VHH binders against q9ybd5. Designs and how they scored, part 26

Target 1, 159 residues: q9ybd5
Amino acid sequence: MEGEGLLVRKIRSGVVIDHIPPGRAFTMLKALGLLPPRGYRWRIAVVINAESSKLGRKDILKIEGYKPRQRDLEVLGIIAPGATFNVIEDYKVVEKVKLKLPEESQGVLRCPNPTCITRKEREKAVSKMVLVSQDPPAYRCVYCGTTVMGDEIHDLISP
Short names: E, the ipSAE of ESMFold2; O, the ipSAE of OpenDDE; V2, 0.75 times the mean of E and O plus 0.25 times the DockQ between their complexes.

## First folded at step 9 (VHH; framework vhh_brivekimig_d4)

Design k7 (at its last look DockQ between E and O 0.82; V2 from the best seeds 0.00; counts 0 for: grease 25 > 24.2)
Fold by OpenDDE, look of step 9:
Structure k7 (fold): chain B 159 residues (1-159), chain A 119 residues (1-119)
Amino acid sequence: as target 1 above (159 residues)
Amino acid sequence: EVQLVESGGGVVQPGGSLRLSCAASGFFFSEYAMSWVRQAPGKGPEWVSSIYSSGGRTLYADSVKGRFTISRDNSKNTLYLQMNSLRPEDTALYYCAKDFYSWEHFSRSSQGTLVTVSS
């Protein structure tokens, strides 16, 4: 957790997401539902444009006291594949996960097509999108075939 | 607090044009897709159009495709809907909504702007 460009102190417990591509920290907070006012339940540090030997520049997200949800890794993997998700306990990293694009997303990425069966008001199917490209990232709805590419995928993340 | 304030509605004749605006505040506007929804008297809400957060891609209902244009200015936290070739069936209260989905099951937080198309 020690590195060049750190502007904030270590957290006792929570999560640290490192090696975030510049500009995506707030996207992550949105996707996690941690933008204000909900985010006030936690102490959150957002570091943008920190120096990175790997990326040149990076964002860092620290959320003290945050307990990760099951969907968090998927969501964060969609937003920043290759970033590092760290679980912190007693000022120590107890778990490290390299984030990645999920091959399939069920219930997390929603189809933007309002006529899709997943968007029905009654008896709707659960959203299901499959990864069809790694670079740039692209997901396709298995029901209607709608494909979303690049950063636009971030808009599909359900709250 | 999230606020969405629609404006630009009015009375126009068939074939006329209007431009709606939605002023957004209380949230990170540039991080959200936005949508226009309308509700005619006695009818349920109808999706009209959506635009991605970047503004690079847009979606339209078949009923308005080719006539309406959605756009946004993230620097001004404003969403727009240019409506051309208006028809009587376009008469409705028009609402602005966050993202692609929220309007489906959440109460509307705005008053909307009324568009009336009549001879």
Scores: ipSAE 0.731, ipTM 0.861, lowest interface PAE 0.6, mean pLDDT 91
Fold by ESMFold2, look of step 9:
Structure k7 (fold): chain B 159 residues (1-159), chain A 119 residues (1-119)
Amino acid sequence: as target 1 above (159 residues)
Amino acid sequence: EVQLVESGGGVVQPGGSLRLSCAASGFFFSEYAMSWVRQAPGKGPEWVSSIYSSGGRTLYADSVKGRFTISRDNSKNTLYLQMNSLRPEDTALYYCAKDFYSWEHFSRSSQGTLVTVSS
């Protein structure tokens, strides 16, 4: 966390995500809707491939001024279960959450099957994907049975 | 600025082949699934094919299965559509879209490439 980033001062408000499995920093930014060009609105520090006593190696994200949404915990838990999500206010950690794979996702993971009923009349049937494997992670659509696993799951997240 | 530039369209006889390209810039192409979409004159957009960000899996509309092949080259930020056994009903403006879902809305970031299948 501290001593890992490019910033010389603590952030007053925002989010710090630590213990990210190495190689997932940009996927995390995508999941938050912060890849360029949108990401240019925030001061973002990315540490890639830092040493970690817990994981051997890790990525770290520090996003100044970002106001976290409730869906962020679910979204990021899909990308980096086991990572530490810190909310910062007034230079203090006000919330600390260990991210985990949600048992089910409603409205966050969208079914990729274009013939699924959730794709035809989307406003009436909200996508619901259920966890069917922890390792590797896998989710199955409740409506049409489409199953997606591994890193391909992140493609199902809408910004 | 996000830019998607389609090319490779043209006029071809039924049974012919074309290969479309979509050059992408201004975003992290390798982090996104990509789709091909087509729009015939006077009709709404129709999904054709999608490919996951890794290139590991593909999806096809029933109307093009076995005839079209989607692929991508993440090192060149380029998406492809190989179209074989073309039929008159394949005549349309073809364009690429970011992710599985964005093509369902009226906003479009590209001009497309015209494919005309006729004798």
Scores: ipSAE 0.469, ipTM 0.758, lowest interface PAE 2.0, mean pLDDT 84
ESMFold2 (binder alone), look of step 9: mean pLDDT 83; pTM 0.844

Design k8 (at its last look DockQ between E and O 0.88; V2 from the best seeds 0.00; counts 0 for: pae E 2.7 > 2)
Fold by ESMFold2, look of step 9:
Structure k8 (fold): chain B 159 residues (1-159), chain A 119 residues (1-119)
Amino acid sequence: as target 1 above (159 residues)
Amino acid sequence: EVQLVESGGGVVQPGGSLRLSCAASGFHFSEYAMSWVRQAPGKGPEWVSSIYSSGGRTLYADSVKGRFTISRDNSKNTLYLQMNSLRPEDTALYYCAKDFYSWEHFSRSSQGTLVTVSS
């Protein structure tokens, strides 16, 4: 039974994100500011392309000792809608959230159009991107109308 | 530490071509969109071109559309800019930047690569 725990061993405290569509675990680490080497101070387990009865295949992300921030749920919902975000304390799930595409993003998704008024600090306009399709996911800038869809949305997350 | 090293600049006649390279290290290059930016002497930075992390889509400033081609090789952590039909107004220091946004907010730590178009 010991080999059974190698890929899914429990953490005492922190965050576990399950049911991640395969190939997105590193994008999630980037978006959280935890992609190595910047995330090196955290004990992080990444399971790539594991079997999933729900998805066929999945990624799993376990971050021991991490205290989640409010923006994390929005950021991760953009990357992996439908994934399960679990907060763990004393080996128990104390909060569970199903990640979803936010209906709108203010300040998190930035417009990629370099001439948009939100790209000029003097204009004082904060990016606002609104969801215009769930499948495929698509967001539109409310200021210039630029629309981005699919996995390219992930490049719009403000660093 | 994030490092970006530009190369491939030089002096060319109008109508000539150059290919710029940007070698990236210290970050997961394939997870980021990348941009080329230029700065002429005495002027502020000007965005030239960007490419999504996948390499699937590209964006160009109107002044370079049809003449410049941005590309990337994620296996070599390298960004490229093919510059054709060069004009005197393309004369500038060229540098690469991580993502769509970082070039707007930071002083450069890299040297860039100088392109001079003159007769």
Scores: ipSAE 0.386, ipTM 0.724, lowest interface PAE 2.7, mean pLDDT 84
Fold by OpenDDE, look of step 9:
Structure k8 (fold): chain B 159 residues (1-159), chain A 119 residues (1-119)
Amino acid sequence: as target 1 above (159 residues)
Amino acid sequence: EVQLVESGGGVVQPGGSLRLSCAASGFHFSEYAMSWVRQAPGKGPEWVSSIYSSGGRTLYADSVKGRFTISRDNSKNTLYLQMNSLRPEDTALYYCAKDFYSWEHFSRSSQGTLVTVSS
């Protein structure tokens, strides 16, 4: 967790996301619903463009006091596959997870096609997107076939 | 606070053109897809168009495809809708909305801009 380019102190408890591709920290905050004003519930540190031996440059996100939700790992994996998700307790990493693209996303990624069955007002099907490419990342709706690729996938993350 | 302010509406004859604008504030505009929706009198809201956050991909309802063009300027936090070949059935109150989905479940926070197509 400690590395070159750290500009902020350790957190007692919460989460630290390391090795974020540059520029995606704010995307993560958006996807997690932690941008202001909601984000004021927690102490949040955003480090952008830090030095990284692995990536050259990276972002870091620290959220003190934040308790991860079940969907968080999926969301973060979509945004930054390969980043490291750390759970912090008493200033120690108690859990470390390497984030990855989910093979299937149910309920998190929503189909952008408004005529899709998953977008019906009543008796809609639950959104279901399947990974069809790793690099660049791409997901396809199992119902209507709409495919979204690259960073545009981030726009599909339900709030 | 999220604010969306629509403008550019007016009265035009069939076949005419209008350009709508939506000024956005209170959120990171460049991080969100945006949508245009419309509501005609006595009817429910109808999706018109959407654009991804980067502006690289757009979606259109069949009823407006080929006639309307959605675009955005992230540097100005502004969403646009160029409407050509307008028809009487395009008459509606037009709203802009954050992301692809929010307009389906949330009350509109803006007043919209009225487009009237009449001979």
Scores: ipSAE 0.747, ipTM 0.871, lowest interface PAE 0.6, mean pLDDT 91
ESMFold2 (binder alone), look of step 9: mean pLDDT 82; pTM 0.844

## First folded at step 10 (VHH; framework vhh_brivekimig_d4)

Design m1 (at its last look DockQ between E and O 0.90; V2 from the best seeds 0.00; counts 0 for: pae E 5.1 > 2)
Fold by ESMFold2, look of step 10:
Structure m1 (fold): chain B 159 residues (1-159), chain A 119 residues (1-119)
Amino acid sequence: as target 1 above (159 residues)
Amino acid sequence: EVQLVESGGGVVQPGGSLRLSCAASGFIFSEYAMSWVRQAPGKGPEWVSSIYSSGGRTLYADSVKGRFTISRDNSKNTLYLQMNSLRPEDTALYYCAKDFYKWEHFSRSSQGTLVTVSS
């Protein structure tokens, strides 16, 4: 793996997320539902502030035995667009995906407006947020027009 | 184990001020948004205010906007609520909660701190 060297042992199967912007590894674990105590089921290696030929510095996550869920690419793309998502089988990369900001998020990125119809349980509306800027990242709620941007978007990811 | 411990409540005359604190442990405080919720006697929980994990953006219920200020110190794992211009209607048990998602249906996970506004 690029930049991995001998910092951590190679994994037989699971996922490796490389080229994570520095400082976002724990945010990614939170968004995947893998922070303690929930994360104790998984063998997880976190490399913080490693050297990167592409970024200068990066974080790396290795999650041994983890079978990626369909929504994981959306969740991780919100946190670390441009990072590399690798699926590992038998010590080999069998799939590689470049993460990106989704154009639209339905049910994953919630609206922060406390009076939005999507925040009321009796009003059975699912959140829908649309991308309105890539840099800085920004999303707008289709129901109430509330806009969120930057790293604060990460607080809005549904567990 | 997640623990939230509130303090700073008391008895205050109308128009007075109080500052509440919430000490957090058992989770990575800096990764979560935080909220204040209050419950008056005989009523259900009422969302008061929320703050994003970085402390850069805050949200307030209309009933407290302009009078209350939420803040956090991530280095101390502590959440604060500065309450000014207090009214009898602000009398309630105040407690903090992790995350602001679905705060209109909070289940209290801590003892809270009592604020009584009367003369």
Scores: ipSAE 0.177, ipTM 0.599, lowest interface PAE 5.1, mean pLDDT 84
Fold by OpenDDE, look of step 10:
Structure m1 (fold): chain B 159 residues (1-159), chain A 119 residues (1-119)
Amino acid sequence: as target 1 above (159 residues)
Amino acid sequence: EVQLVESGGGVVQPGGSLRLSCAASGFIFSEYAMSWVRQAPGKGPEWVSSIYSSGGRTLYADSVKGRFTISRDNSKNTLYLQMNSLRPEDTALYYCAKDFYKWEHFSRSSQGTLVTVSS
């Protein structure tokens, strides 16, 4: 069970994200819109550089009382493909999802090109990015062709 | 509360240099891309430059490329803009902005810093 041997206690209900690559827990909180001040609505535990048999080191994110949004899996998959998203109810994992890079992202990843049509609100064009590489991760804007890869992609996630 | 405080503006002659600073607070600075935007009198806001959260990648408007350099110090929660070879058309109020999205509609969260380039 998630949380065994960790510095923090188990949560009764909410979400636990395990096997996060080191340093990306706060990135995830940002992506979920849970960095301060928004995050103060929930009890959040961030564990960084925990020992991991799989990764060597990992981050862990626990958000007690948090109800996942539909976009959460996509956003978190972008940040940490391979991490495990757990929904917790009554101290039990009721859902478990292995996060992955989405093949296509609409309305989530912003185009970094300021001249892109999707960056002009008057045009009402919704951002659309397509996965063009798994390793390293890379997405390309279907409108202007701008490509972003690596952890820079994380900066493109709309709140 | 998010706060951005720009400084470093002034009056310079064409060809001169200035270095702007933006002190950020109220958010985890290192997790956000940052941008400089300027607004000349009678004109709308114009994107100048952006820098990714890690500081490893930078973007510039064509009008300032080769003359301006954006940088950041995440340990100091500070964004910088080194402006060289300044031109009269660079005259504007300069603002720093969190992120690089929706810059055309950014809300002024600060007073900005005035840069005046004139003979």
Scores: ipSAE 0.553, ipTM 0.806, lowest interface PAE 1.0, mean pLDDT 90
ESMFold2 (binder alone), look of step 10: mean pLDDT 82; pTM 0.845

Design m2 (at its last look DockQ between E and O 0.80; V2 from the best seeds 0.00; counts 0 for: pae E 2.4 > 2)
Fold by ESMFold2, look of step 10:
Order: structure tokens, then sequence, then C-alpha cells
Structure m2 (fold): chain B 159 residues (1-159), chain A 119 residues (1-119)
């Protein structure tokens, strides 16, 4: 795995995400609620545009002490399908997951249509977006039919 | 410390044009979609337009489609709204908001810029 050794120190526990398509590391931090400048609480190492045998170029994230949440795999799978999500304990990889586009998203992707019924209710009605294309990625709102494709999907991730 | 500072408002005749600017600081502007919102006197906030973080796609309220153009310059951390063919009903306080969703808050993080369309 790149990043072990001279570029950044190994982490004792937390999460390492490797093989991120270049240019998406900060989008991933935003989606996890970890993007500066809301205040640093985590030790985070970000490698931007590193060389990659697999991708040509890649980003890498190391987040020390982070306990992955249930929705994190969905969030990160939307941003970087194909990236490798590693859970680290005592300097060892204890779980490795290949990220993928979820077939459906409830509450993670919010519909961007301001007139959608999921936007206008104070009850915080839950959006449901369904995958309708893998390449380019595309999701469709089940309530109003709005379809969002490609990198635009990343702007819809609910904080 | 998110800061959004709007400018470019003023008084204009019906059929006229204005270009609004929103200077952003204190956050990673290029990572966020942005929205323009307006509030007429005595009314609640009304969404006007949004633009994706890359500038790749835009959304418009039906009431402004074809007349208003949203744009952004990520190198200058600035959002724009070009308003053409202005009508008296476009009279409102205009303000920008981070992302597609945050404009629904009880209060806003900026003062806005006033647009008045009258003879």
Amino acid sequence: as target 1 above (159 residues)
Amino acid sequence: EVQLVESGGGVVQPGGSLRLSCAASGFWFSEYAMSWVRQAPGKGPEWVSSIYSSGGRTLYADSVKGRFTISRDNSKNTLYLQMNSLRPEDTALYYCAKDFYSWEKTDRSSQGTLVTVSS
C-alpha cells in the first residue's frame, strides 16, 4: 500500500483509503464532515495526486483514530467506487473493503430539486435516490424523477 | 467562520439588467455547490438558482429561467448572478448560500444585496 514509510507515518488505528481517483480526497473529507476549516479534531494525512500503478494517479487518505460509521461506506462508495477502504488496528489492516456505488441511497443523497416533497417538509422527509447507471454514475429521485450524473452526485451528499 | 458578502444590487428599470456577486471566504468554496436565494418584503425565502461545485450544471426556478444566469469563478471564490429582463416581481433582497440545502435555515449567514426593479 503506498504511503507507508517516508511519505506519511503509519497510523496505529483508524482508516486508510487508498486508490482514490485523483482530485477526490477533499470531497471525501467534506462528505465525512472532516473538511477544514470547521476545526481540526482528527489527525488526517492527505496525499494528493500520488503515482499509482493501478490508476496512474491517485489520492490517499489516512484518518487516525476514526471509528467508521455505518453510512461511511455508502458515502465513500458514491465518491470513489473502486477505492480501497482499510480499517487499521494496532498498525495492521484488520478489514479491507472495495468501495462501490450503492444501488439505492436513503438519506445520504438529498434531491437537489427544491420543489421535491423531500425538501419542503419540516419533518425532514427522507430522500430516496436509485442508481440508474454505473458509468457514468447516475441516480434518480424516486419522488420527482430528478436525475443527477457523474461528479455532480457528490454535491448531493447530505451532511 | 464562513463569510459570504453580496454586492451589485441597486435600482433598475423594468427590462434592465444587473450582475450580482457573492464573495466567499472561510470555507473550501470549490468543494461546494452554491445557491442564490431572494426574499421579497413580507415573504419567506425563495430559491432562485443553484450551481454545482464544478460549475458543470445549473438549476433555475421556473420564474427566472431564461432570464437569469448563475456562474462561478472558483479561482476568485466568487459566485455570480446575471439578471436580465428584470421585472418588478424580481424586487427582493438577494443572498447567496453554501450548497443546495443550507438556505432553508432559520437565519442566514450574510446580509444580502437589495435589488429594486421599478419605474
Scores: ipSAE 0.405, ipTM 0.718, lowest interface PAE 2.4, mean pLDDT 85
Fold by OpenDDE, look of step 10:
Structure m2 (fold): chain B 159 residues (1-159), chain A 119 residues (1-119)
Amino acid sequence: as target 1 above (159 residues)
Amino acid sequence: EVQLVESGGGVVQPGGSLRLSCAASGFWFSEYAMSWVRQAPGKGPEWVSSIYSSGGRTLYADSVKGRFTISRDNSKNTLYLQMNSLRPEDTALYYCAKDFYSWEKTDRSSQGTLVTVSS
């Protein structure tokens, strides 16, 4: 069970995200819209710099009572490809998903170029970015060609 | 509640310099990109500059490239705009915005700071 031997207890229901690269737990909370004050609707445990046999160090995120949204896996995959997303019910993992970079992101990653057609409200064009590199991660806007790489991609995640 | 308070505006002659500040509160500043936007009288808002959350990468409008410098201090929850070689066409109300996109909305949460460049 995820979280055994850690500083925080198991949750009865909600989500546990394990094997998060160090420093990205709060980025994930932001992406999920759970930074304060919104986050106060749930019981949230953040473990940073936990020991990890796989990664050396890792973050862990537990959100008790949280119901995953459809976009959550995509967003979290962008932030932490390779992390493990667990759905918890009655103290048991009922779903386990290995997060990954999406090949295409529509409506989630917004183009940082203010002159892009997707940044024009009157055009009603939905942002669309395609994965062009795995390591380091990189996405390119299909409309204007703007490319964003690495951790900067995280800033493009729409709320 | 998100609060952004701009300061540092004033009247300067062409070629002069100003440094604007934006004090942010009510959100996790270090997790968001930030932007400067300006609005001249009778015109719509114009994007000026943006900076990623880490502060490592910056973006500028062509009209201000080489003259303006955006920076941030995450420990102080403050965004800055160093403006050099100011021109009359830089005259505008300057305001800061959370992330890359929020300034596109008509409803602003900040009052802005006025920059006037004139002989």
Scores: ipSAE 0.752, ipTM 0.866, lowest interface PAE 0.6, mean pLDDT 92
ESMFold2 (binder alone), look of step 10: mean pLDDT 81; pTM 0.827

Design m3 (at its last fold request DockQ between E and O 0.93; V2 from the best seeds 0.76)
Fold by ESMFold2, fold request of step 12:
Structure m3 (fold): chain B 159 residues (1-159), chain A 119 residues (1-119)
Amino acid sequence: as target 1 above (159 residues)
Amino acid sequence: EVQLVESGGGVVQPGGSLRLSCAASGFWFSEYAMSWVRQAPGKGPEWVSSIYSSGGRTLYADSVKGRFTISRDNSKNTLYLQMNSLRPEDTALYYCAKDFYSWEKHDRSSQGTLVTVSS
């Protein structure tokens, strides 16, 4: 039982994302479309800069009542690879996933180059960006070769 | 509700300078890349410049490289465009947009600020 020493109350149902590198919790909420005021439809707990035996410091997200979408694991893996994504039902973890950088992204990361063929509405091409480095993380557009690395990758997540 | 309010436009002679501002509210400004876009009379929108959320990297249209500088102050929720060496072809309504992509959908939510370069 881990009820003692909790920073926030356990949730009945939803998602808990643990071991988030510090400073990324709000970026994750943005990527899920859950930043306030839009996110006020869900009960959300955010812990910033908590102690972590594994990381030194971490952020934690708890989103009560949220039903995860397939896209969510890709999106969150881009922002916080190595974090633990927990699906909660009836106060218990029913699914646990270690987030990872996807090898490729089609339609989630969009090329930032305004002259890329994928940015032209007429041509209907969908962005495809491929992982070219794990550390630091880096993605390259398969169409125009634009490469983006590090935290700047997070700005490429298409709504 | 997302609000973007542009200011700093006006009439200037060729070779002159202007500094545009975009005051942002209703969203987490520091979490988003931002763009400047312009629209000349009778023409569609033309992307001018973008800046990553951190302010660390910037992108410019070829037509403005070396003359325009985009910047941001995340503590004031404000985006800027310093426009130097202005030319008559820079005459347009200038407006800011959230992220790299929103300007493409013709979903402008602000009035913009008019820049006229004329002798």
Scores: ipSAE 0.568, ipTM 0.802, lowest interface PAE 1.5, mean pLDDT 87
Fold by OpenDDE, fold request of step 12:
Structure m3 (fold): chain B 159 residues (1-159), chain A 119 residues (1-119)
Amino acid sequence: as target 1 above (159 residues)
Amino acid sequence: EVQLVESGGGVVQPGGSLRLSCAASGFWFSEYAMSWVRQAPGKGPEWVSSIYSSGGRTLYADSVKGRFTISRDNSKNTLYLQMNSLRPEDTALYYCAKDFYSWEKHDRSSQGTLVTVSS
């Protein structure tokens, strides 16, 4: 981990997300369903505005005891492409993944258009959003064509 | 516990205006999009409007476009709906909902606020 010293202790097991763009740590917690009060089940450290050689400033998220779900890498990649997802066991990094924007999101990003077929319960159509721009990020609904760009994409993450 | 408390409803004549408020608590308000939904007597819930978490983008049903304005104050954890040029067909119980989607589950944890448009 980059930076001048650690503000918090190392965790024995769980996940550490490093190189988070400033201000997005809580967005990540939301996406993971770990905002208070739900997050009280875990020991969570949020470091904001840590020094970063690459980004200038960064956030860091540590969740001790957290077991990642399959969808976690996708949602975290949407929120912070380029961030590093670390799995910790016995105080060691056992897995390291660079987060990225998914080219396609099925079932994770939901179309904000309430008239979209994917928003009709009777149709049982699964949401499908495709990446149409990387910078800034933009996703388009394959059904109705609704496009969402930038940080607003974060609001589309299924609860 | 998520709490949503609507207020501002009442009886108005056609062409009148009302401003609804939704006081939110029990969750990180600023991290969620919010929505207004209404239910007229004998009808199912109808989506009215939504606003992104930042407040920079809004969505409206065709039936209310140009007449209603959704807004939010994240510092006050409050959602608003300015309703102008009200019509009898706008008569309904109005609910606020967390995010774009939660209202679809018919989670009526809130009491709503009644809007009656009548001559």
Scores: ipSAE 0.842, ipTM 0.919, lowest interface PAE 0.5, mean pLDDT 92
ESMFold2, look of step 10: ipSAE 0.533; ipTM 0.785
ESMFold2 (binder alone), look of step 10: mean pLDDT 81; pTM 0.824
OpenDDE, look of step 10: ipSAE 0.630; ipTM 0.827
ESMFold2, look of step 11: ipSAE 0.498; ipTM 0.771
ESMFold2 (binder alone), look of step 11: mean pLDDT 81; pTM 0.825
OpenDDE, look of step 11: ipSAE 0.798; ipTM 0.889
ESMFold2, fold request of step 12: ipSAE 0.554, 0.520; ipTM 0.802, 0.785
ESMFold2 (binder alone), fold request of step 12: mean pLDDT 82, 82, 82; pTM 0.830, 0.831, 0.831
OpenDDE, fold request of step 12: ipSAE 0.837, 0.837; ipTM 0.916, 0.918

Design m4 (at its last look DockQ between E and O 0.78; V2 from the best seeds 0.00; counts 0 for: pae E 2.3 > 2)
Fold by OpenDDE, look of step 10:
Structure m4 (fold): chain B 159 residues (1-159), chain A 119 residues (1-119)
Amino acid sequence: as target 1 above (159 residues)
Amino acid sequence: EVQLVESGGGVVQPGGSLRLSCAASGFIFSEYAMSWVRQAPGKGPEWVSSIYSSGGRTLYLDSVKGRFTISRDNSKNTLYLQMNSLRPEDTALYYCAKDFYSWEHFSRSSQGTLVTVSS
């Protein structure tokens, strides 16, 4: 899990996200706020299209020295439900969480509808999206009813 | 540093067409939705159109639906806006913006491209 058979070495401390669907590692980096122009505070390894017995192919993300934020599991669950989030300390997995789609997302997914009340700064309304489908993933805005589906959801995540 | 450079504006008669381009750099273009916004003289910024990162879905202001087409070429880090059947009320400075919502905090970090529709 921590790099056996992989192209990159184990990390001493940080996070390892395994079993990422192919092509979503960079999406995760974006969601975590680690894509350029950000992300240079940590050592980051991205493995794409690695062999996976479970998925056929998978991505892997290693972020050495990264301390997870409270919203990270929610955001990553949106991007890759079923992936495994591992917290690493002293080269050991100290926490393991299976990522999942949140039933409700508040303040994380923004409504793409520019006329939505949540898109009006003066209204101070916080975005609120509810899960309406697992497969494919779909969320609906509780304010205006706009629904987003599939990979489109990823574009609504603020870094 | 994020850079967005708009081009393609000009003066056209009503009913005319223009094609705007936005060259993006400083971020992974293919990972972000993109938007066009415009600002007419004396008015605040107005959202015009958005396109998802994959380019498979688009959104439009009602008044431009059927006339404007947003598209993107991720291999060229370029956003486009094809504007047909232009009207005087389309006259504005046009800007491109990253994602669906960043334009609301519109800092004129870019020069924009001027579109003037007049007889």
Scores: ipSAE 0.574, ipTM 0.799, lowest interface PAE 1.0, mean pLDDT 90
Fold by ESMFold2, look of step 10:
Structure m4 (fold): chain B 159 residues (1-159), chain A 119 residues (1-119)
Amino acid sequence: as target 1 above (159 residues)
Amino acid sequence: EVQLVESGGGVVQPGGSLRLSCAASGFIFSEYAMSWVRQAPGKGPEWVSSIYSSGGRTLYLDSVKGRFTISRDNSKNTLYLQMNSLRPEDTALYYCAKDFYSWEHFSRSSQGTLVTVSS
């Protein structure tokens, strides 16, 4: 009878991301390249709009077999600063990280301005976006000065 | 699969107006910025306008600022381009693209909708 609610089994190895602000789980999957067709390589559990003492409501992601890279922490920190990133091995948490906004993004956030030098293939310039505000979050392109804030920053994430 | 279907094109006189639509399916529309791109006969694609996923902010090619308005309805998975004060140089095949960047590296994304501005 105890198993009649939403069932989300423990994962043996992979990543669990907790305390995600509600509505951002799919944004995270998109940013990690885990939506179809590429997402079919992993078993993924998504909990939407769960109760949270910290946030009132939250999303949770469980990704079995996923081996995180440094870029993943940067990407996820942009989407959900303050969320808890857990690395799981043999059913145990082996690393626990509180996600944070990066001070700089080199190549991860692409400038949305189509006339920016970083958008011209011939120039081969790599985008660089610098954090200019924590709350609300805001990034500025070092080349053309374009500034993006809040949830709009998520649209700039490059695979 | 990702599908974008443009409509609303036609023939109009200079100074006229036209509203384009782009119906999206096969992806989570509300998670992506969207762009309008045009291609005049014998020319490469030219970016026209983009809109953030929330619909909160927009970007425009300088020559269309003040004349064109991009908008979106995330509940209907639809992107729009209101084109006012149309000029003969706006004549092109118009198509929509996912995000700010994909139109630069994509080929054969959709059939588009033809806009012809002539007397």
Scores: ipSAE 0.427, ipTM 0.744, lowest interface PAE 2.3, mean pLDDT 85
ESMFold2 (binder alone), look of step 10: mean pLDDT 83; pTM 0.847

